# VH-VL binders against q58483: the designs that were tried, part 4

Target 1, 193 residues: q58483
Amino acid sequence: MKVIGISGSPRPEGNTTLLVREALNAIAEEGIETEFISLADKELNPCIGCNMCKEEGKCPIIDDVDEILKKMKEADGIILGSPVYFGGVSAQLKMLMDRSRPLRIGFQLRNKVGGAVAVGASRNGGQETTIQQIHNFFLIHSMIVVGDNDPTAHYGGTGVGKAPGDCKNDDIGLETARNLGKKVAEVVKLIKK

## First folded at step 1 (VH-VL)

Design c4 (framework fv_acasunlimab)
Fold by ESMFold2-Fast, scan of step 1:
Structure c4 (fold): chain C 193 residues (1-193), chain A 122 residues (1-122), chain B 108 residues (1-108)
Amino acid sequence: as target 1 above (193 residues)
Amino acid sequence: EVQLLEPGGGLVQPGGSLRLSCEASGFTFSSYAMSWVRQAPGKGLEWVSAISGSGGSTYYADSVRGRFTISRDSSKNTLFLQMSSLRAEDTAVYYCAKDLTIFGVVIPFDYWGQGTLVTVSS
Amino acid sequence: SYVLTQPPSVSVAPGQTARITCGGNNIGSKSVHWYQQKPGQAPVLVVYDDSDRPSGLPERFSGSNSGNTATLTISRVEAGDEADYYCQVWDSSSDHVVFGGGTKLTVL
């Protein structure tokens, strides 16, 4: 069993990374292999709309996206994290999402478990709208979408932080990320038996 | 003005090794995928290998996989092809080629180097 | 591996239209690019993405791609168009660039 966590932050280290790692740590505590991937230093290119992946099964663009998609295909669960950018996901995460179209051929992510993390500058800072975009991505890939486990039991990991490292002191945000990880692990184990 | 200069090439014995280089200028080197394409004497074009702008993704023709390694050095604006376990059938003019579009689109190739002859013979 | 098939040669009289075909299974779903190569020279891109033309290239060069056949069309052929022409695609199934075998255009 393996779960990967992907940070869409343009920064190599930051609040999004903290929350994604917190969720992955909770998953690792359940005996599941984890891997963290940051998009900050990856070569990512937007989808060019050529429709070649629909006919041929792969995107013709050569960059770092194919390796990330391969890791997504091989995982049993996927956590996507993003800073809130105008109430939505970062450009880096959106590029990865748009380039994932080849994985819909044969629905290669079918029944994998998806969890979302978002970090905003304030409590009502667009975390939920950003999480909804990530959930819509999971749904179009025929994945199983989960929120954070009880007692927090909302839509996923929701952090508040403005400066780097602020989420270290966001006890509620860290708790939602941890409980998201626990729910992902629970459902992955149920499916894999 | 875009230029691709290939100073390498030469004669090498079967089983030997040789490194080709391609010096790029006139464009943002790290933003474009690059390829090596070869042409045996009197034959057609055969794609050998490609590398993304960042160097994070590499691709190889089946005929060279495990023997050739493509790499790039953004500080020198230089593309490399390290060839090992060379065979007589690797004898060809080798061209470096730049992708037309920014950010890792493999083809089409808008600029080509002048080509460098690699001869594998005893 | 994916294969592109071109006729080995095509002959055309000056001022007439030359058509060079590139056959491939379901090639109409792929983007086809065309190169001109003159003896002793590196290839030159003449048509890309089926029908687009690089800046500086004469309007006489055009392309089409449908079904199992892509075609490079050279209208009002000149002696200087005599060259080898290669079609090319990216085969996403194998992560390979594929070239056709080449067509020698002779202007008689």
Scores: ipSAE 0.000, ipTM 0.458, lowest interface PAE 17.7, mean pLDDT 86

Design c5 (framework fv_acasunlimab)
Fold by ESMFold2-Fast, scan of step 1:
Structure c5 (fold): chain C 193 residues (1-193), chain A 122 residues (1-122), chain B 108 residues (1-108)
Amino acid sequence: as target 1 above (193 residues)
Amino acid sequence: EVQLLEPGGGLVQPGGSLRLSCEASGFTFSSYAMSWVRQAPGKGLEWVSAISGSGGSTYYADSVRGRFTISRDSSKNTLFLQMSSLRAEDTAVYYCAKSRYTITVYGAFDIWGQGTLVTVSS
Amino acid sequence: SYVLTQPPSVSVAPGQTARITCGGNNIGSKSVHWYQQKPGQAPVLVVYDDSDRPSGLPERFSGSNSGNTATLTISRVEAGDEADYYCQVWDSSSDHVVFGGGTKLTVL
């Protein structure tokens, strides 16, 4: 079994990375392989709407997206993290999402477990609306959506941080990320039993 | 024709420096990540360093970190490896290699240079 | 650090099938690439992304990858297939390209 975590932050090491890694650490403690991917160092291009993926089964744009999609296809669980930008996901994560159309051919992500992480500048800073966007992505890919486990038990990992490293002091946010990881691990094990 | 050409390496003394170059032709150089891979005499392949297509991200093997610097000049379609504080164990044939994919070093190396021998000996 | 393990050598008679393994923890979750290297030459990509072949390569070369083992399979082996073969992955946890130690394929 394997779970991947993807950070949509334009910063290679930031608060989004912190929370995604916290969730992946909780998953690794359950004996599941984990892999972290940062979109900050990847070449991503927006979907141009050419529809060639319908005929060829893959996108003709040559960049880093295809390799990431292959990792998503091979994982049992996927955690997507994003800073909150105007109540939604980063442009980097949205580009990845929009470019994932080839994976809907045969619903290649069907029944994989999805978990969401969002970091905002304040506690009521758009984390939930951003998580909803990520959940909608999981739903259109026929994935199983989970939130964070008890005792936090909300919609996913929700962090608060303005400057790099601020989430190190966000005990509540880190706990939600840990409990998200635990829930992802629990459901992945249930499906693979 | 897609091609990677490496001008010859050389003999250097321990503690010395040498810069390797790799000239690319036949493809859009700035669109692809590039790597350096070395092979000591009679030994296997060892990855040394990689650079994204834009040059914004660089990666190094632990054995060369702090001593080697990878760089690229897209206007000249040339990849470089600046080697410093050279040791006897750096003696190897150095290959430049093109990633099949762009910014990241994900994916296979589909095009390889002919290799250039670097000998570190007194 | 992530490690790929290959047998040092594999011997096969002409016309038979050679199988070269590449072992790694949960390697089935990674993309595995295979290279052929003949003496004095640069490596040549023979299989990428676990099972895809570059244009112009014989269909005798194929690959698979699951669990902890990836395998390069060469069917109807010819004398010209004698070479060293290397597997390779990207390890995102360390941001490193990792090569296996290589397998020398001897025909006869």
Scores: ipSAE 0.000, ipTM 0.452, lowest interface PAE 16.9, mean pLDDT 85

Design c6 (framework fv_acasunlimab)
Fold by ESMFold2-Fast, scan of step 1:
Structure c6 (fold): chain C 193 residues (1-193), chain A 122 residues (1-122), chain B 108 residues (1-108)
Amino acid sequence: as target 1 above (193 residues)
Amino acid sequence: EVQLLEPGGGLVQPGGSLRLSCEASGFTFSSYAMSWVRQAPGKGLEWVSAISGSGGSTYYADSVRGRFTISRDSSKNTLFLQMSSLRAEDTAVYYCAKEYSSGWYLGYFDYWGQGTLVTVSS
Amino acid sequence: SYVLTQPPSVSVAPGQTARITCGGNNIGSKSVHWYQQKPGQAPVLVVYDDSDRPSGLPERFSGSNSGNTATLTISRVEAGDEADYYCQVWDSSSDHVVFGGGTKLTVL
């Protein structure tokens, strides 16, 4: 079994990374292999709307996206994290999402477990709308969407931080990320049993 | 029409070095990942190395890692394989091959070069 | 490291059906591609993504992939089909392209 966590932050080590890694650490404690991927150092290009992937099942644009999609296809669970940008995901994560069309051919992410993480500048700073956007991505890929486990039991990992490292002091945010990881691990084990 | 031309090849002493090239035409070179695949005399196909279209990602078979370096020059539409510390078991016909896409889990080689013979012998 | 196993040779009479197998652990979860190679020539793609054929290839060539075995099927075999056939996958765990050992098809 394997779960991957992807940070859409433009910063390789930032608050989004802290929460995604917290969730992955909880998953690793359950005996599941984990891998962290940061989009900050990847070559990403937006979808150009050529529709080639609908006919061929493959995107002709050559960059780092297809290798990330390969890791998504091979994982049993996927955690997507993003800083809140205008109540939504970062441009980096949106580029990856838009370029994932090839994986919908045959619904290659079907029944994989999806969890979302969002970091805003305040507690009511757009985390839920960003998480909803990520959940909609999972739903259109026919994935199983989970929120964070009890006792926090909400929509996913929700952090508060403005400056780099702020989330290391966000005890509630870290707890939601940890409980998200626990729920992802639980459901992955149920499906792969 | 897609064409991959492999000028060169040659005879090299053990421990020596050689650079192979593959000149591409008939497609947008920078949009496709490329690989090197070799075949020893009388043996099967063995994948050697791959490079993404942007050149940002490279992959190597365990048998050549640390000795071979794959690279590309998009201004010249040319793929390269720099081989060093050559051994007798590196003797093979080397093919450059075009992948349909950089999506490795969906990847296949739709066009192949004619192959170039590399002989490592004293 | 991931390994693909092919029989070294298969013999078939003209007009009959040849089946070349490619064995691998859980290969049915991977995309399998097949290449034909004639002596002194570069390989030619004959089947990709388990069962799709390149434009212009005869419908006699087909493929399947399930469980631990992928199969290349050549119906109504002709003398011109005599060649070495290789299966190929991408192994995600090692980030390697893996080829089978090859099968020599002899048409008698």
Scores: ipSAE 0.000, ipTM 0.453, lowest interface PAE 17.7, mean pLDDT 85

Design c7 (framework fv_acasunlimab)
Fold by ESMFold2-Fast, scan of step 1:
Structure c7 (fold): chain C 193 residues (1-193), chain A 120 residues (1-120), chain B 108 residues (1-108)
Amino acid sequence: as target 1 above (193 residues)
Amino acid sequence: EVQLLEPGGGLVQPGGSLRLSCEASGFTFSDYYMSWVRQAPGKGLEWVSAISGSGYSTYYADSVRGRFTISRDSSKNTLFLQMSSLRAEDTAVYYCARDLIYGDYVFDYWGQGTLVTVSS
Amino acid sequence: SYVLTQPPSVSVAPGQTARITCGGNNIGSKSVHWYQQKPGQAPVLVVYDDSDRPSGLPERFSGSNSGNTATLTISRVEAGDEADYYCQVWDSSSDHYVFGGGTKLTVL
């Protein structure tokens, strides 16, 4: 079994990375292989709406997206994390999401487990609306969506951080990310029985 | 069961033309990229050309660009390779092959191969 | 154009482990596939996506891919494994499928 975590932050080592890694660490503690991917250093381009990937199973745009989609296809669980940008996901994560259309051919992400992480500047700083966008992505890919486990038991990992490293002191946010990881691991194990 | 059947090739003189066909069955033909891969006697595998499921996109190895044309007829589940201006170095067994899944770029099923000999 | 380099031949005794390498610049960032071809026959996929096996293939076949070298490993080699083996990748910069030159495995 393997779970990947993808950070949509434009910063390589930001608060989103801290929360995604916290979730992955909880998953690794359950004996599941994990891999972290940052979109900050990747060549990403937006979907141009040509519809060729719907028929061909390939996108003509040459960049790093195909390799990331391959890793998503191989995983049993996927955690997507994003900083909150105007109540939604980053442009980097949105580009990856829009370019994932080829994976709907045969619904290659079907029944994989999805978990969401969002970091805002305040406790009520758009984390839940951002998580909802990520959940909608999982749903259209026929994935199984989970929130964070008890005792936090909300919609996913929700962090508060403005400056780099701020989430190191967000005990509540780190706990939600950890409990999200625990829930992802639990459900992955149930499915792979 | 996936099958790719290639009717026999032929002997062609240099400068001549020949069309190869590959009849597919056992899968939804239009969902898959298809390729032609050749192998000269005693030599290795060389990719020649590929076509998308819709037929919109075609790809060619540098050695055949401008001389070969790949096409498909989804109503007949048939892949074609129209070869023109044939040269002695085009002598090879030509295989049709299926590219399985997006992101894999892998040939999971191959035809039996068709020998094309270019000489007098 | 992207090039894959394979040794032309590898010899191994029955029951031993054969290792066939496929060299390419940053090949570890690509998905490597391996094909077995016996005399007079079409190639058969034996390993795909670096390390996955098609259904029905023996567990003796495995693969790895890291840095500049991918490797096909055949454990407990049998006489029936004698064949030519080809590695293959997709090169996105040229939109080409690229094959290695092939390795002849001889089982003595």
Scores: ipSAE 0.000, ipTM 0.435, lowest interface PAE 18.8, mean pLDDT 85

Design c8 (framework fv_acasunlimab)
Fold by ESMFold2-Fast, scan of step 1:
Structure c8 (fold): chain C 193 residues (1-193), chain A 122 residues (1-122), chain B 108 residues (1-108)
Amino acid sequence: as target 1 above (193 residues)
Amino acid sequence: EVQLLEPGGGLVQPGGSLRLSCEASGFTFSDYYMSWVRQAPGKGLEWVSAISGSGYSTYYADSVRGRFTISRDSSKNTLFLQMSSLRAEDTAVYYCARGHYDYVWGSYFDLWGQGTLVTVSS
Amino acid sequence: SYVLTQPPSVSVAPGQTARITCGGNNIGSKSVHWYQQKPGQAPVLVVYDDSDRPSGLPERFSGSNSGNTATLTISRVEAGDEADYYCQVWDSSSDHYVFGGGTKLTVL
């Protein structure tokens, strides 16, 4: 079994990375292989609406997206993390999401487990609206959506941080990310039994 | 076991007709696009025709359009190729091949029949 | 109609790496699949979706696809790898599957 975590942050070592890694660490503790991918160092281009991915099963734009989509296809679970930008996901994550159309051919992500992470500047800083956008992405890919496990038991990993490293001191946010990882691991194991 | 069996081809005179069949077993036949691919003696692979799992969508190479008809029978798990107005150029080993579960575009052939020789000659 | 171009033959010594190319206009935007065919046998899928490998196939087989050229790479070539190799794509403009002309790999 394998779970990947993808950070949509434009910063390689930001608060989003901290929370995604915290979730992956919890998953690794359950004996599941994990891999972290940061979008900050990737060449990403937006979807141009040419519909070639629908016809050919592959996007004609040559950049780093295709490699990431192949990793998503191979995983049993996927955690997507994003900083909150205007109550939604980063442009980097949205570019990846919009370019994922080829994976809907044959519904290649069907029944994979999806978990979401969002980091905002305050506790009511748009984490939930950002997580809902990520959940909608999972749903249109026919994936199984999970939130964080008890005792936090909400919508996913929700962090608070403005400056790099701020989430190191967000005990509540780290706990939600950890419990998200535990729930992802639990459901992946149930499906792969 | 997952397999495709082609019961046999034949010798036909130019202008004649022949129907090829391919019997599928070990998988849900109606879920897959199916194709016919041929190979002339000493030549390369040439795609001939494809049909959707439901049988609604059919595709043909330019060289056979109007002469060949692909069809399938879900009750028998059998793929057919009805060939008419046969020419010497149609002489080849014909393979049935399993396409993708859900789409024709971008698909590959992961399961092949053993091949059936069709000879068009007087 | 869309055309895939392969070299007619490639020769390689045992243990070396063989590279078989498949040229096509903007082929990097398409999914390329590769087949191995030995005399008197049906083709066998060896690489699909540019770089994925079917279960049970040696890890010596790999693929890449970018721009106008796709490549099948066979590492540590063995005598048993002698065969004809074909690349294949779907061409959405014509609704056709297209095969390359084939490359005969000789291990000597």
Scores: ipSAE 0.000, ipTM 0.425, lowest interface PAE 21.0, mean pLDDT 86

Design c9 (framework fv_acasunlimab)
Fold by ESMFold2-Fast, scan of step 1:
Structure c9 (fold): chain C 193 residues (1-193), chain A 121 residues (1-121), chain B 108 residues (1-108)
Amino acid sequence: as target 1 above (193 residues)
Amino acid sequence: EVQLLEPGGGLVQPGGSLRLSCEASGFTFSDYYMSWVRQAPGKGLEWVSAISGSGYSTYYADSVRGRFTISRDSSKNTLFLQMSSLRAEDTAVYYCAREMATIYLYYFDYWGQGTLVTVSS
Amino acid sequence: SYVLTQPPSVSVAPGQTARITCGGNNIGSKSVHWYQQKPGQAPVLVVYDDSDRPSGLPERFSGSNSGNTATLTISRVEAGDEADYYCQVWDSSSDHYVFGGGTKLTVL
């Protein structure tokens, strides 16, 4: 079993990375292989509206997206994390999401487990609307969407941080990310039973 | 059923130290924030300290910072409050309390019976 | 430091409605929780997250929170409701849990 976590932050060591890694650490503690991917280090280009992926199962744009999509296809669970930008996901994560259309051919992500992480500047800083966008991405890919486990039990990992490293002291945010990881692990094990 | 049992308080002299304990049962202890809340004789409730379920973070009221240390032992399902440099104004009934600490909810759903700490000569 | 203000006492006749206020700057943007404490006993949660009730509590207990004032409302008051009531919030700017000073409810 394997779960990947993808940070849509434009900063490699940002607060989003901290929360995604916290969720992956909780998953690893359950004996599941994990891999972290930062989009800050990747060459990403937006979808140009081409329909070639429907015919060939491939995107004609040559960049780092295809390798990431391959990892998504091979995983049993996927955690997507993003800083909040206008109540939504980062441009980096949106580019990945829009470029994922080839995986809908045959619904290659069907029944994989999806979990979302969002980091905003305050507790009511757009984390839930951002998580909703990520959940809608999972749903259109026919994936199984989960929130964070009890006792936090909301929609996913939700962090608060303005400056780099702020989430190291966001104990509640780290707990939501940890509990998200626990729920992802639980459901992945249930499906692979 | 959820139970929080505080096995008794104490009488200490000013400048002394005392450790309080709270034994939890009926729930997964490590999944919950825990707090200490005190009440001086004839006065209101005052929050003292909190600790996350994982133990990653601790919080202290300004009046006790540097003198009190909150800790937990998940293998024993026990919450602790180590009190040092005690003052007469620390005299109070101390309650341990289980906390629902989520991104939007921060309240105490279960309380221990309380333990009296008296600081006097 | 964030401060919650409660009236020290409220008196009400049996069967009437008691209202206990909790004042705080922009308290309507925070979640307010309420506790009942009878003499010699530990506090008991009666309302959480402004208006939600724990399982087993009567519908007579309700809450509201807007602007600078939160209110605990106890309808059809009974003698057994006589107690001290405390409001509580979390102040994220200071990382502190804040309690009001308490209100003694006297039922005639």
Scores: ipSAE 0.000, ipTM 0.440, lowest interface PAE 18.3, mean pLDDT 84

Design n1 (framework fv_necitumumab)
Fold by ESMFold2-Fast, scan of step 1:
Structure n1 (fold): chain C 193 residues (1-193), chain A 123 residues (1-123), chain B 107 residues (1-107)
Amino acid sequence: as target 1 above (193 residues)
Amino acid sequence: QVQLQESGPGLVKPSQTLSLTCTVSGGSISSGDYYWSWIRQPPGKGLEWIGYIYYSGSTDYNPSLKSRVTMSVDTSKNQFSLKVNSVTAADTAVYYCARDRYDFWSGYPFDYWGQGTLVTVSS
Amino acid sequence: EIVMTQSPATLSLSPGERATLSCRASQSVSSYLAWYQQKPGQAPRLLIYDASNRATGIPARFSGSGSGTDFTLTISSLEPEDFAVYYCQQYGSTPLTFGGGTKAEIK
């Protein structure tokens, strides 16, 4: 079994990374292999109208997206994290999401477990709206969507941080991330018999 | 180079389960670039896709057969298998296993096929 | 499901003649279309993929064309070894579907 966590933050060691790692640490404690991927050091480009590119036979974009899609295809669970930008995901994560359309051929992510993490500047800082965007991504890929486990029982990991490292002191946010990890691990184990 | 070989009983009684295995040699089933399919052909008729499996265990089945079909993969033996439940005479066919190449940009069709194995459903 | 229709069902030609085989999809499959050759007692062999790309080792006399819903396989000069049934297959969506086949008979 393996779960991957992807941070859509443009910062390699930002608050989003802290919450994604917290969820992955909880998953690792359940005996499941984990891998963390930061989009901050990746070369990503937006989809150039993939519907039209398919008609022409190939896409000329050469970047890091294909390697990340391969890891998503091989995992049993996927955690996507993003800082809140205007109530939604970062441009980096949106580019990865838009470029994932090839994985819908044969629905290659079907029944994989999805969990979402979002970090905003305040408690009502757009985390849940951002998580809903990530959940919609999982749903269109025919994945199983989970929220965080009890006692927090929210929609996923929800952190508060303005400056780098602020989430180290966000005990509530870290707890939601841990409980998200526990729920992902529970459901992955159920699906894998 | 890459070869696929079907194996299993040539005769199955009506209402029983048809079970076939495909052994892959010259290449690894654990490669993330490939899906592994079963296709069948009744005597004198055309080809029908049954389903495919990825080495993680993820499957997609033809809706016409979905309630009766299960595929599994054994990466340690480099094999994948097909089970068809509650067979009838209509399930009499040559069964092929095949590899479907996937490039992330576009899929590729079946580039390698097994030789096929005839399964007859008869009492 | 996408229904694939091939025509004609049977094509009788002499060696050296041009063969043209048609395949029609009930809805657009873009260029996600393959052609296979099957000889009696053998597994199908991939000839063409992505509508027009020849598979490795396939002779230049085989060519494919078309996009969307209408596709053609052409054999520029039929040889005795080309006696076979030809199938088209779409992979634009699941379930993957095949045409009913065109049997090429050498007269």
Scores: ipSAE 0.000, ipTM 0.436, lowest interface PAE 19.6, mean pLDDT 85

Design n10 (framework fv_necitumumab)
Fold by ESMFold2-Fast, scan of step 1:
Structure n10 (fold): chain C 193 residues (1-193), chain A 122 residues (1-122), chain B 107 residues (1-107)
Amino acid sequence: as target 1 above (193 residues)
Amino acid sequence: QVQLQESGPGLVKPSQTLSLTCTVSGGSISSGDYYWSWIRQPPGKGLEWIGYIYYSGSTDYNPSLKSRVTMSVDTSKNQFSLKVNSVTAADTAVYYCARDLYSGYDFLFDYWGQGTLVTVSS
Amino acid sequence: EIVMTQSPATLSLSPGERATLSCRASQSVSSYLAWYQQKPGQAPRLLIYDASNRATGIPARFSGSGSGTDFTLTISSLEPEDFAVYYCQQRSNWPLTFGGGTKAEIK
């Protein structure tokens, strides 16, 4: 069993990374292999709509996306994290999402477990609308969407932080990420039974 | 250390396309930490944000201008560019390129070009 | 869009005096407010971000305060080079918007 966590932050170490890693740490404590992937140092290009991936099972664009999609296909669960950007995901995460169309051929992410993390500048800073966008991505890939476990029990990991490292002092946000990880681990174990 | 320099024609005829390029030196445009923006200022008026671009080519534009604006990036030349279609006298302004110090949701313009005046006139 | 209103439009003061510039947002921008200085013939320069944090290299005489809809930029003792136009900017909502500016000029 393996769960990957992907940070859509343009920064390799930041608040989104802290929350995604918190979720992955909770998953690792349940005996599941984890891997963290930052999009900050990856070459990503937008989807050009050529349909080559649908007809031939591969994308002609040469960049880092194909490696990431392969890791997504091989995982049992996927955590996607993003800073809130105008109430939505970062450009980096959106590029990955748009480029994921090849994985819909045969629905290669079917029944994998999806969890979402968003970091905003304030507690009501667009985290839920960003999480909803990530959930819609999971749903169109026929994945199983989960929120965070009790006692927080909402929609996913929700952090508050402006400066790098601010989320290390966001106890509520860290707890939502941790409980998201626990729920992802629970459902991954149930599916792989 | 980081410097931005605008270039392009200073006179554009009504209905034509305004085209500008920003050259970045002293820093890489291929950095994931920064977005790159265009901001304009009509003579004697305030500042108006036009749009941003990320080094991958991802863009977002001010809704008031979105139908007429295109930005592009050339990482090999460390440059990014602006095109404004179907210009009118209202597009006469000093155009600035700027670096956005991005912290995930912040657009803090920490470095600006000197600005270039574009006059739309027949 | 969020409308940013700056007052006064023009502030006439002498060197050594305190300057107080106001910026009001049409709806709450929390603390997501920046201040810029623009000297004649030059590009704007970032002074203050997140309402109260000085940007790197900005002299201590510049300070920002406020939250929500009401913000203030204070220059404790004007230097000759401080006579410029000052703009506030919100980054809380799409699209990014600037105030109309306050011109600080020599009395």
Scores: ipSAE 0.000, ipTM 0.432, lowest interface PAE 16.2, mean pLDDT 84

